VHH binders against p91247. Designs and how they scored, part 4

Target 1, 277 residues: p91247
Amino acid sequence: MAVDMIVEPKWVVQNFGNIRILDASWTFKPKADVAEYKAKYYNKFGVGMNELKNPEYLAEHINGAAHFNFDIAYYPSEDERFTLYTPEEFSSYVKRLGVFNGDHLVIYGRGKDGGMAAASRAYWTFRYYGYTTVSVLNGGIEAFKLAQGVVQSDSKAEGIRCKDAIHFPIGEVCAAKGFKKKTDCDQAFAAKGIKVGDTVVISCGIGLSASAICLAAARSGIVAKLYNGGVHELAYKAPQHLNMRVTLLLHAITVLRCTYIHFTFLYAIVIKIERIV

## First folded at step 1 (VHH)

Design d03x (framework vhh_7xy4_2)
Fold by ESMFold2-Fast, scan of step 1:
Formats: sequence, structure tokens, C-alpha cells
Structure d03x (fold): chain B 277 residues (1-277), chain A 127 residues (1-127)
Amino acid sequence: as target 1 above (277 residues)
Amino acid sequence: QLQLVESGGGLVQPGGSLRLSCAASGFTFSSYAMAWVRQPHGKGLEYIATISGSGGSTYYSDSVKGRFTISRDNAKNTLYLQMNSLKPEDTAMYYCAKDTSEAYEAWQLLYSGFDYKGQGTQVTVSS
């Protein structure tokens, strides 16, 4: 299914749970020293994401948006400010932003002319690397706010999205007296397409509901992994993890793809890990 | 397709030295940071050292800083760990790990740092 190159703010608000949003804001500064940059940041995207902060993004961004930081996505060379990485290196960076091939990616900017210059540069960069389902948000964050879109202010993006995430209430496996009977829990997992031998990652905002669901899953013979880092760990680390393969627990493999994660005290997200062979 | 094969472990006396090697194949070796991690018998995974794709940056666990040196030869697709002044507490299975991010702690490798580790090579430090 083709996607429009330019999407309107109201469309983004309506489709928020089905898109991956990137903030392409960039603040002008003199070109970095090539040797110093290479020593500190070249192909070291985790370090870059921790140390190279954009103050405009940190002050305000669309809820759940990751920052596509030009100071990280490109590197300075002797003759160029924004030199392109290899496809493998670029893929490594954008997977850390929670971007996977096939996601409908929506890129926005801010400031003069709605930040269309920065957003368009990011758009063509993704197209250059073979990402086809990419759009630019018309009018940037300013137009988005006028359309009553939700923005946030924090040190990292909070709204990481996971494809095929299963919303699993704690009440499916617990009652006031503790866990439900094993047969009832087995049926609850089976109703969600989870069976004996499956591997699942279970997460919630602070680990409470996820911990109980993990124990119920283990009792049902499901290989359950508790992702117990809370909102902060999931928001900051999960983009770097989400394309990782677990080759050592199983000879064949598993990858996670994100749509959206929300956390409550009463609910957890159960992510079934799929084999890639 | 992707493979990491560790070698060079063995039995050594306290104060001795060993040099571990990791032969990598199935990916563009120079494009990825690499790490050494270890697991003592009956304990969790412990981060040892990380080296950037170019080899220009290294990071070490405080437990091995000054005693161990991580290095790589990108022309040979090989990662190394030179271990000096070995102690009984260095006894562990040592693993080579491909990392798609810069990881400085074992939990970073576990949750966001690696998508494969090799078969391992056993290091035993005992008199």
C-alpha cells in the first residue's frame, strides 16, 4: 500500500498508532574537526545518541518521536559536512531509532517554513537507502500542535512502537486470591496465539504486571523473558535492541518490530518473538 | 551464516597470561563494535571490554582495566583479548560478541548491545 509523500497534521493525529515518527530538527553549528569526530563518534551510534543532544528536540517533540540527528546520521569528512554512511552503518543507526523496513515513517521538522528543508533532507536520505514507505509532515511540529496533536518534553522519546505487540491485562491470569488455575491461564495465552514452546518478551512501565504475567507464562510452558527496565530502559535501550537476534537460546532466531508501547499499572505488553530463518 | 569462533583459553596459574582470539565471519567485521564478555560458573554474564569498528576507541570493565587489552585486526576479521596478571576470579567461559551499539556494561550487551555471541572458550586460573 502506497503512502503519500506529504501527510497533513490531522491525518497524523488520526493514524498515530500506525506510524513511526522522526524529528529531523537540526541546529546549525560549525563543521566538526574530522579526526576528533571520527575518534569519538564515527560509527559509534550509542555514544552519539548519549552525548550529542539537540536542545530543541529535548525541549519539545511529538509524543513518541525519535530524533533523527544529522550530527549522528551523517559524519563530517574533509570536504563535506554531511557525508553518507554505508547502508549497513545507516541501518544500524536507524534501527536504534526504532525504524524497520516496512514501517510507515513520518518525518517532521520545526521553525522557518515548518522545517520542511530538514524534513525533506531526511526524507530523501531514507529513500536513497531504499526505504519506500516514508512521508513528510506538512508544516512541522507547529502545524501538528494547531491540529491538537500531543507533544512532550523529556530527555528521550517515550513512545517506542512494537509490531504484533499483544495487550495483556493482569486480570487474564490473576484474581483477588492470586493466580487463576493453570488451565484458565493456558486458555488466556492460547486465545492470544501464544503456545507452549513460544518465546515472549513481557514488559510494562515498572515491571509489576509484567512480572506476574511472566510467572503465569512460565507455568504454562512458555519461554518468557521479563523486560524489567521500566519506561526509561525501554524508551532508551529498546531501539538499539529491537533488531537484535537471539541466536544462543535457539539455533534459529527472533526479531522484534514496534508499533507502539503504552504502560499502566494494570496492564503489560506481551511481545511474541518470531523466528527468522 | 554469521559465526564467531573463540579460541586461546586454557588452564593457567595465578599471575599468568593468555591471549584469546575470535574469528568472525558472515558480516562486515569493520562496521561493528566488538566485545568480550565472560560468565563464571553459576553466575551472570559480565562485560569485559569493547572496541569500536575502526579500533580507535576501547572501553574496559574496572575489574580488568590495566590487566586486559582488547584489539582487532580488520584485515583478518579477528578480535583479540590479551589477559595479563590473571587471578582466580578471572575463571570463566569467555565469549566474543558482535555489538551493533557501543556497550560499556553487561546489561547493555544483554538488552541492547548484541545479537550473537560465540561458543566460548574456557579460562581456568588455578594453582
Scores: ipSAE 0.000, ipTM 0.099, lowest interface PAE 22.1, mean pLDDT 69

Design d04r (framework vhh_rezetamig_d1)
Fold by ESMFold2-Fast, scan of step 1:
Structure d04r (fold): chain B 277 residues (1-277), chain A 128 residues (1-128)
Amino acid sequence: as target 1 above (277 residues)
Amino acid sequence: QLQLQESGPGLVKPSETLSLTCTVSGGSISSSSYYWGWIRQPPGKGLEWIGHIYYSGSTYYNPSLENRVTISVDTSKNQFSLKLSSVTAADTAVYYCATSPFDAAELWYSLEQGYDYRGQGTLVTVSS
C-alpha cells in the first residue's frame, strides 16, 4: 500500500508493532583512507557492523530500531564520502538490519535539525534502490520521546532481533546435575506464555543452549523446532523428516522477519509460532 | 558481484531426465563458503525448494523429489547443475538457481524477494 513520506511521532507510537524502524544517525568524522577502508570493510558488512559502532546509537535509540550506519551503507572513494553500493551489496546489508520487501520502513535521526538531513538521505537511498514503503519520522528521536515513545540503550546493539522473541536462559531448564524436574521446566515455559501444544522455534548462535531448551520443551509437550541460527548456519540433510523440518524453518524465518543477534551459548531465543487466523 | 545464469533445454519429454546448468561469474564456487541451490515455480503455484549443495560438497534434497534429484558442482567450469530424472507434466516450471553467503534460508528468501543472488529463471516444459 501507499505510505506517507513523513509520519508524526504519535502515529509511530500507535503503529509501533507494524513498522520497521531504522536509526540513520551519523557522527561527523574525517574521511576514511580509501585503501584502508576497502581492505577492512568494503562489502564486509558483518565486520563493519561489529567494528564501526556508532556511540550515539548505542547510548540511545528507539526501542527495537536497527542502525542504518552511513559508515557501512556507503563506502568512501577518492572524490566521494558516501559512494553507493550495487543493489546486490546494498540488499546484503539491509537484510542484516531486518529489512524485508513489503515492510513499512520508518527512518529517523537525531540532533539540532531533528535528524531530518540524515533521515532524508537514508530515505532517498532506499527509494533509489526501489523500496517504496518508506517514511521519515518528523522531529527524530527527540520528538518521539516527547510523544512518550519508548527508547533503549545497549552497549552491544547490532544482531538478529525477532518480533515478539522470548529470551530464554539455559539456567531456566538446567542445573548442575542436568535438566531440572519437568514441573520446574513446565513453570519456566508457562511464565513466558508458552503452553502445551504451542509450536516454538528455538535459536542460538551455535545450537548448544538451544538444543537443551528444545529437549526440555519437547518433554513439556511443546512442539519445538530447532533453528541453528547465526552467520554459521548448519542445515540438516537426512533423514527425510529433517529435510521437511528445514523447509518449514526456511518459511518461518522469512515470515518472522528476524534480524541478527550476537549472543553466547548460555541463552537462546525462543519464538512462538502463532497461527494466521 | 556474483551473476548466476541458468541454461538447458526448454522442452523435455515425459520419462526423460531434465538437466540444467547454473554458470557462476564474479566469484568462485570452490573458494566461497556459500550455499548453491535450485528452486522452481510451476505455473499458477508457489515456490518449491528442490535442493542445495554447500561449497564443501554436502547435498540436501527436498524429500518429495530426493529419489529423482542430483545436484553437483563442476569447479573447473565454475558451474553447478541439476538433474531431475523420470519427469512428468507436473515438473513443468520456471527453474531458478540461487546462492547465499549467509545460510540456506536465503536461497528461498532471495527468490521470494527478487534479490540478485539468483538467476533470471528458465522455463522448462515437460510434454510429448
Scores: ipSAE 0.000, ipTM 0.103, lowest interface PAE 20.7, mean pLDDT 72

Design d04v (framework vhh_vobarilizumab_d1)
Fold by ESMFold2-Fast, scan of step 1:
Structure d04v (fold): chain B 277 residues (1-277), chain A 126 residues (1-126)
Amino acid sequence: as target 1 above (277 residues)
Amino acid sequence: EVQLVESGGGLVQPGGSLRLSCAASGFTFSSYAMAWYRQAPGKGRELVAGISSGGSTSYADSVKGRFTISRDNAKNTLYLQMNSLRPEDTAVYYCATSPFDAAELWYSLEQGYDYWGQGTLVTVSS
């Protein structure tokens, strides 16, 4: 069924676990130098997301909301402040915010008039790119708080916390003529602190050995997931709050392409997913 | 062939300072993220500080406010300025690079880098 264009704060509170929320807050600043911006940030969304953080968003946002940052989602050109990227480039950015095909997006703003101008601009931008299941939160974060909605402050430590990456050489599980004996593979995983029943994410970002290690892990009774996105993309697809990480991480794992580099390494990065409470 | 050569380690008293350097060759230095790791005797390696190709930095909580990572792309050199050194900072310090410019946040969460130098020893004691 079609989604309402405007949703009320109480509806958002009641449907919180079933929607993806974006904060469209933007702080006015002088227009950036076009050449300098393009050198540093144009189509370099990872860099933009690390360096162009919005202080109001960091201080307070709806629990689990990602920031749809106008200083990143658009770029300055000679003739305009907010120039539109190609659909492919825009898609690359919003996937980093945890937005995937079919999500019901709810966009909000803050401040004067509940931030409806900023939220509405973001709404029409998504519609321009063909995204149809999108709504604006009436009255912004202020109205959401009055409706007993939960807000949070961001910190540098928030995001996907894959505490330790385990470097797993293919030689730990493969010999000259194929896989080592199961007992040898079991011992190799155990030596790295991985045991039967553990859930691990195996990254292909640094070599083609990830598939072999994933198969050896499955044979040892380890729940192994192959992550076909680059390791850098994993960090940007996390929800802002720990309680929502599992859903967005599963979406990230299913849609990302393999980011193998121009040369191969004889190991994979194995990531144990762990809660930090 | 990727080569990393660390220098600048030595013996220093608590509260002192040292500046480490890492000379890189065999790859396009300006295109890759760089990091400093350390390994205390008998322990695993831990991430100290990371810097992206774009200059974004991240630090372990144990060194935040005391250490500063920087890079000079024209000289293919990575630096670590270490101030207010403590006995627990005693370790072999390694320069490391990834063969791709991965997300700074990923590396700053104690994720390993692929290539390592030979290390430089820092001893903080009286």
Scores: ipSAE 0.000, ipTM 0.093, lowest interface PAE 21.6, mean pLDDT 70

Design d05m (framework vhh_7mjh_2)
Fold by ESMFold2-Fast, scan of step 1:
Structure d05m (fold): chain B 277 residues (1-277), chain A 127 residues (1-127)
Amino acid sequence: as target 1 above (277 residues)
Amino acid sequence: EVQLVESGGGLVQPGGSLRLSCAASGFTFSSYAMSWVRQAPGKGLEWIGRIYTSGSTSYNPSLKSLVTISRDNSKNTLYLQMNSLRAEDTATYYCAKGEYSAAEVFWALEYSGMDVWGQGTTVTVSS
């Protein structure tokens, strides 16, 4: 069936349950080494989707949208940044995004000019592979929000979980105007079993939330140690070694086991240091 | 090996001017169109402009009154002259080797044919 090439934000809000939405945001980075990319990611879409996360998409995307990631949908060759896969390989990737024959695809971008350049590139890529029921969202995610569309952060993003880890949202110690009163912060820590004189290690995705929680803990008389590098930085540099790095850091004081868990940008992981062995 | 090395970035005050250079090596510079692209913190890629092998230029309409692209084929060097700089011009600036084909024109994107990028040079517009 024929669909409009360009759809308006209000139309998308009204048809939300009947379309498949793709976020075509792409963050510029230098071209990957061809040999390294082919060894690790070429036609290995599960690996690419786990390791090549886009920070803009993770921070904010239209509710239910999958990321059509240019670093995965295309591969680098010696003379070209975005080399096209075979139709079979492309189909394998987009099925992982929940795209099937007959779906009405709506592609959007973000930023300058509503991200129309990135969204249009994705549109023409789908048309090249024979998909005809595809549209671009006029004005991108910005226009969608103005039309009262629902956006989310990727709560499915995985971090780490340790035996004694406490998941601590920054909102427990901060409000719109800064830190909450000391008494409110004291209660938030006490509610999670953290008391005056305790020593804790605090970590978060990029260190920002952890830094604030560390200051609140210090004000409450808790000996707070900030884990340098954050979980987010470890995920980018050595995703397969996150658990080993966290366990090694705490080994001298506490023997811990860490597993991946879901967390948001506004959460931190607080580990109470206890001498076990 | 193909290399692009940008230089000339730094701190500049609002209203100031700055000239960026891009030294190219490892390919026949005079045979390729060249582009400038920038990325501001927290924003996506923004195409600035392109200079063809003939010396003809094409610019982003939002920026064409503020920038001039030129090239010196004898020195294998691409230039970006920027005037009347504002805080929103704070970005990492990249030069790119552009070679456009009929297939790339089909995608209707100004940066679709760019396949080699430099390391970038950072411009900060602040007082």
Scores: ipSAE 0.000, ipTM 0.122, lowest interface PAE 18.0, mean pLDDT 70

Design d05x (framework vhh_7xy4_2)
Fold by ESMFold2-Fast, scan of step 1:
Structure d05x (fold): chain B 277 residues (1-277), chain A 128 residues (1-128)
Amino acid sequence: as target 1 above (277 residues)
Amino acid sequence: QLQLVESGGGLVQPGGSLRLSCAASGFTFSSYAMAWVRQPHGKGLEYIATISGSGGSTYYSDSVKGRFTISRDNAKNTLYLQMNSLKPEDTAMYYCAKGEYSAAEVFWALEYSGMDVKGQGTQVTVSS
């Protein structure tokens, strides 16, 4: 029940599916202008997460790790660089990282001294806000790689696998009198290479087309996921045992959704998630 | 004012190669992600590839990964798609599109405007 404050790389590799991992890497830069930061980013975590990206995290991070970004988790004030938000505001941010009560959090850093200074700052920040099931990964990402832990790059999509975007008209599952029979819907999905047990993400998205296709897929035994507001809803619904490769795929789906929304409303985009080997 | 002009399409035999170009004007090209999409005759749009504004990140559909390469020349305001090992299934009208995309991050909403415009397209036909 109680968790060790420091966990070893081998332990993390062995317990990967049972923990939430946060990358606490921070790149030194001059202190931001307080007024400019507050106008753009203060308590606007969606904007901050979109615009204040960390190049070291993007280039390499532990598979499945969310970035606990110091440029977002804290704000600059007149007197200090890392000013603490209220508990409510902090909770809003970490929920977007997929962190929920009861998760065993493992925080790591990188670089000099295995990034222990940055990881420890994040550790004590979580403790300050009342989070008790939190640990620091001894030696950081460097030690994790030496223990044969899996890392991912966002700058280069390695090992990410998905089927081609599938054009799926609502007319394949609906007719004038509502949903088609289950057997007809089963055949429509099978004709596009989607079978029982597959996981698909459905994005597209004018009117009710994607929602109807998602419901028909669920009836056919297909694990269908639909997110209308982008990946912010994923922070509340999907646990971090989804690895970073799946997160990169969800960003690709968002780009695809924007492309199709601009040009056509007649098709949903269905992407199969394939097992990474 | 905003324009995208695709070129480089044509008729090729299976196994052949083509290089598509997209000349962009009317916006700060290096500040925006760009994409290639295609539309086979009588079908909907299919995503092919995306490249970030800096060129540092690229993403591909599974059907073209390992065969197609997206690239850009920000000094020339030009987007490219190198297509190798072409198949009959690659037959389509190819379009470039402007998009606002950054490298992927975890668990937040992407708050981007939709893609503004696509060009007139360039036809690729793969047959004997």
Scores: ipSAE 0.000, ipTM 0.095, lowest interface PAE 22.4, mean pLDDT 70

Design d06b (framework vhh_h_nbbcii10_fgla)
Fold by ESMFold2-Fast, scan of step 1:
Structure d06b (fold): chain B 277 residues (1-277), chain A 129 residues (1-129)
Amino acid sequence: as target 1 above (277 residues)
Amino acid sequence: QVQLVESGGGLVQPGGSLRLSCAASGFTFSSYDSYALGWFRQAPGQGLEAVAAISGSGGSTYYADSVKGRFTISRDNSKNTLYLQMNSLRAEDTAVYYCAASDFSAEYAWDLLQYYDYWGQGTLVTVSS
């Protein structure tokens, strides 16, 4: 999909339900101590999101906008204030902000020059990591309010609500001779609150249990995404799409406002995803 | 760094009561982005089992069937402290009790130890005559 690099406030208002909005507001502060930051916040995005809250974002942001926080998205190193994470680590952070493949991201800032410096830095960071459907909101939150866009000012952060992680043993969908029949699998998913049409992310430490559960979910009409080591993920859109690619060596990562996830080779976790917009 | 410290364990007679406390440091309790908190126990020669949990918002509580109606979990966000009020204690409640914290929702994962990232050192509760 081709998207304009710069979008106007009126366009954003008209397309509000079809875009993912990120607030790139950043408050200047002295460079953090490298060793202290690494011990407390490096690659610990749940801790960072809890403790490094931005007062301007909390006081006012575009309705539904998550905060792309420079103090979390980058880390300080000896020579650099904004050092880039690996693609896998960056992906872990932005998934916590509700950013998924195929989203049209719209990034805005605030203050001097409509926050275009901060918004543009975030834009190029996403482009560096391979995101192509990214735009900057011209004029920032100030211009958006003049175009009669809806903002929040009650100190609430907006984002994806990470649905509760579900412990899902492979024995719920497999027996000694292969997969259980579809009706039994349908009931197993329903018993855990997962229904036809739901979107779930499935992950495990070795990939084998997760891949089987993902296939059973697809057969039951559940839109399942397998997260299988770093940047690798497989999407299942319908039961007829049984072309599954998995790797035998799998690294579990954090997903969607979760801290470190512990996996065993016997189990997968299933996260049902809902948006709060 | 995140640290959880349990206290309040000891020797108690059957039918007695104890209140366990878990003091948290390195993070703060709040309804906004606060951790889901739980209690686990390990009886001599047994594995860890879930006892109770309270959601990050503090609005939902969960209990093992063996303690339901006897134990009450609560939290005080102003003191960064988790509590377990244990009433009508039985010999079977004898165990080392651990508090644990997770940023996963308690609704689906409260009794699954693998979803808890931070653990205290434990406090011994002995129920005997």
Scores: ipSAE 0.000, ipTM 0.108, lowest interface PAE 19.9, mean pLDDT 70

Design d06q (framework vhh_6qgx_2)
Fold by ESMFold2-Fast, scan of step 1:
Structure d06q (fold): chain B 277 residues (1-277), chain A 126 residues (1-126)
Amino acid sequence: as target 1 above (277 residues)
Amino acid sequence: QVQLVESGGGLVQAGGSLRLSCAASGFTFSSYAMAWFRRAPGKEREFVAAISGSGGSTFYTDSVKGRFTISRDHAKNTVSLQMNSLRPEDTAVYYCAASDFSAEYAWDLLQYYDYWGQGTRVTVSA
């Protein structure tokens, strides 16, 4: 399908669950030594992704966005800073970013002029490789925040300790006829290391499984809050009569600074808070 | 020079057990997630089980939960699949796969695995 080349921040916020977002931020640095780069990183994308972290991306990026890192997506050659890989090699890299045929890609940048130079370069690179359903986010991450879009950090937040994100399928608390018995739900949470008195943030891509898991958690005496990282049209709230409206002392976004959250329709991601200081 | 070599396949009766092993070489073993996939006769490859680089997280397809156990041995650079209570529908060629992709949500997706073994055949008789 045809997509607009430039999309607006409000449109991205409204379509957040239907697009794949890439951060094209790049920090200027001197050209790498060609021989050293090729020995260490050429066509070794996992090594590159682990070692060539971008500080701006790590500090702040649009919720769920992968980093299209110019230091990895391209390689230095004798005459060029950003030499293009073969289509097969490029495909290997972008699959690691969660990009598949048919996805509507939205690429953004940051900083001066909304990072449009970096975002545009990434856009044309995807077009060069034959990818047609790709757009640039007008105004970058700054404009996205002004439109009330959600951002995250991979940095640890002060005053909070987090455990690893937990994949929690709805089937662990629900059966074909509804919720499992309380004792079965209690055991499911305990098996994941979640106990009475723990504080958790529960999220999923559409909110359906997260809502059920949040209800089961409240029933088990677990303090829980629903969070849907960037989708604002659908409220994720517990029914009042079930008294499962719980508020964390710290805002949900603070918890996101401790852990990277992934969303799926059939699974919820649970983040445990070990300590609030 | 990444290589994955499977072993341990064979013929077994329903209700029996087999242990598959995958010997890995050519990479930093602890940095890679390891998985088992299978392909039954006339079908496409499907996910079976995965284990994180650290060994701290495991993931299983619903049909094998409680019957199969995936584990890894960093000292030997091996990943193993202990298969108990085998059923005729477990008959397949089993493949070992490696991925340096860190996100657990993708472990059951074939496209995230860059390195594959040649496979080992498992036949479960009725």
Scores: ipSAE 0.000, ipTM 0.133, lowest interface PAE 19.5, mean pLDDT 72

Design h01m (framework vhh_7mjh_2)
Fold by ESMFold2-Fast, scan of step 1:
Structure h01m (fold): chain B 277 residues (1-277), chain A 126 residues (1-126)
Amino acid sequence: as target 1 above (277 residues)
Amino acid sequence: EVQLVESGGGLVQPGGSLRLSCAASGFTFSSYAMSWVRQAPGKGLEWIGRIYTSGSTSYNPSLKSLVTISRDNSKNTLYLQMNSLRAEDTATYYCAKGGLTAEQLYLDLSSGYDYWGQGTTVTVSS
């Protein structure tokens, strides 16, 4: 279906569960050394996403938004700051952001003029690579906040954080005749950095794998909480009540479920909760 | 740098068997699930199966009776044993870190599924 090139904040709020949102914020910095960048980051998107984080995006972004980071989506060359990757390489990067064919993609920016320059660059980059169902959020994150402006921001979540999600296949704890021995399950959790006394939240697209892994975790002395609600429902109904990392994680789990629903392979996502005092 | 290097491919007669190997480096091999995928000429990727850190395996139901995946953590090596090979098994075989294609992953969830090997070609003909 055709989509509007520019969408309004109120429309985005009303359609929050039906769109994929990207934050195109970019902080000006001196051009990277070409040779150093290519050695460390060129076509190494996992490394780039881990190391080249944007401070403004980390401090605040629309709940559920992934960061379309110009320092990763493009690479510096001798003559250009923003050199384009091949279509295959670009596709590899944006799939890592949870963008798939058919998604209605909404891109926003922040700051001067609502970040329209950055958001528009990202918009035209997607169009260049053949992505047609893409829009720009008029007025950026500032206008979005005004559309929800009567609702105050949530309290800070300092003292609690979610670490990187652990992919945990059901086969780690189950075999043909049921659960594996406790010692084998203990070892599977330990191999993923989960130990007695840890608190974990377990989720998956279908719910079946998560339930089994939750039981195995409980048997191993791990404090396991099962989340089997609708990730789309949480993102849609209560985006303001989820911290940015948890919201992104839940959206990514939903994306994986949608792309994987027809596969016979079952797995769950385990989120380790750590209290930072 | 994560590297996965497949070997053991070549020409094999119908009904024959062979074992493919994947040498891994640049990461703690024993801490990750590993997978095999294949691509026949002119066709899409087909998932063969995976082996978890515990040593348990999960297979594509269409291939379960024909293949066995194993690993040797002391050698950082993954294996695919294939039996009763048919012409339709002609493909390039890839080793992958994790159980999913890198292009489908949201990397802030995990780094476990983002690397593929160079591939090794298996041709089944008389």
Scores: ipSAE 0.000, ipTM 0.100, lowest interface PAE 21.5, mean pLDDT 69

Design h01q (framework vhh_6qgx_2)
Fold by ESMFold2-Fast, scan of step 1:
Structure h01q (fold): chain B 277 residues (1-277), chain A 127 residues (1-127)
Amino acid sequence: as target 1 above (277 residues)
Amino acid sequence: QVQLVESGGGLVQAGGSLRLSCAASGFTFSSYAMAWFRRAPGKEREFVAAISGSGGSTFYTDSVKGRFTISRDHAKNTVSLQMNSLRPEDTAVYYCAKGGLTAEQLYLDLSSGYDYWGQGTRVTVSA
């Protein structure tokens, strides 16, 4: 039921796939003009996430971590820099970060004292809004790296966390310079719980494995959409590159619960999309 | 009278090392956090490293982590910045700064939390 308020780096490494990690790094900058901010960003979280990127997070973050960006999670007012949104508006923002009911959130910072000041501020903000399963990573990203945790140097983890992401190696549908027989491919998909009529989005870092798996899935009667560029592009280009059903689902965020996974071009990530109406 | 006197700047080749020192006087040295900032030509002043009054906590900007080490000597009232594996992009004027009493305040307010600054010492790293 209850989670520890403070978790250690070794615990995070051991529980990596079972938690939602948030990077609370914040870079000091002059207070934004209140009127300009409200016109551009107030309660417009998609715009904020696209335009108000944090250079430290983009350069390095714990694998799978979304950025809890103080310049987006709060808004400036005349009297204060970090004014709190309504619970509904805050919920809209954190769902875009892949935060859903029942998730064990682990928040970390970086720099001075392991970023505990920023991480603790984010912790109390989540508690204020009624999230109870929240922890702070003791010692921040620096301590995590000493525990031999994995870090990323791009925006792959920002924005989306998907339920039932499946590791699908190309060797399950291809052998010796060609596709396996349809019957063999049918069995490979069935073994992963993918059935005729299911809708799946297939992705990998450069599209090679995903292209082959998409073609095999289509031959098996599975509604497969190839997304070239991997999970990191879904957060930024979903409205331009995905079909209408997936685009609407991403805008709603209500039905998406996925775990971001680092992958190589020898594998593709198959994301089974459920409850697209 | 608060005084911060910097030394140790100079010209060095890429991959080399320099040690900057800041001699502090006019205040209770161990009660205040100390920091180093730098300003490259045509750029804004940026945070480099900070050390708490006790010396027990240190903070570094990501671009210098593992290469620079901040330390302090309470007996001599000095704060030092050991700079190793220097790169051309480290070329800047380096400033010693005295902060407020708490390191937590300095973390959240890196530019306005410092109430006294040294004159600066120039570091030039050749390609």
Scores: ipSAE 0.000, ipTM 0.093, lowest interface PAE 18.5, mean pLDDT 70

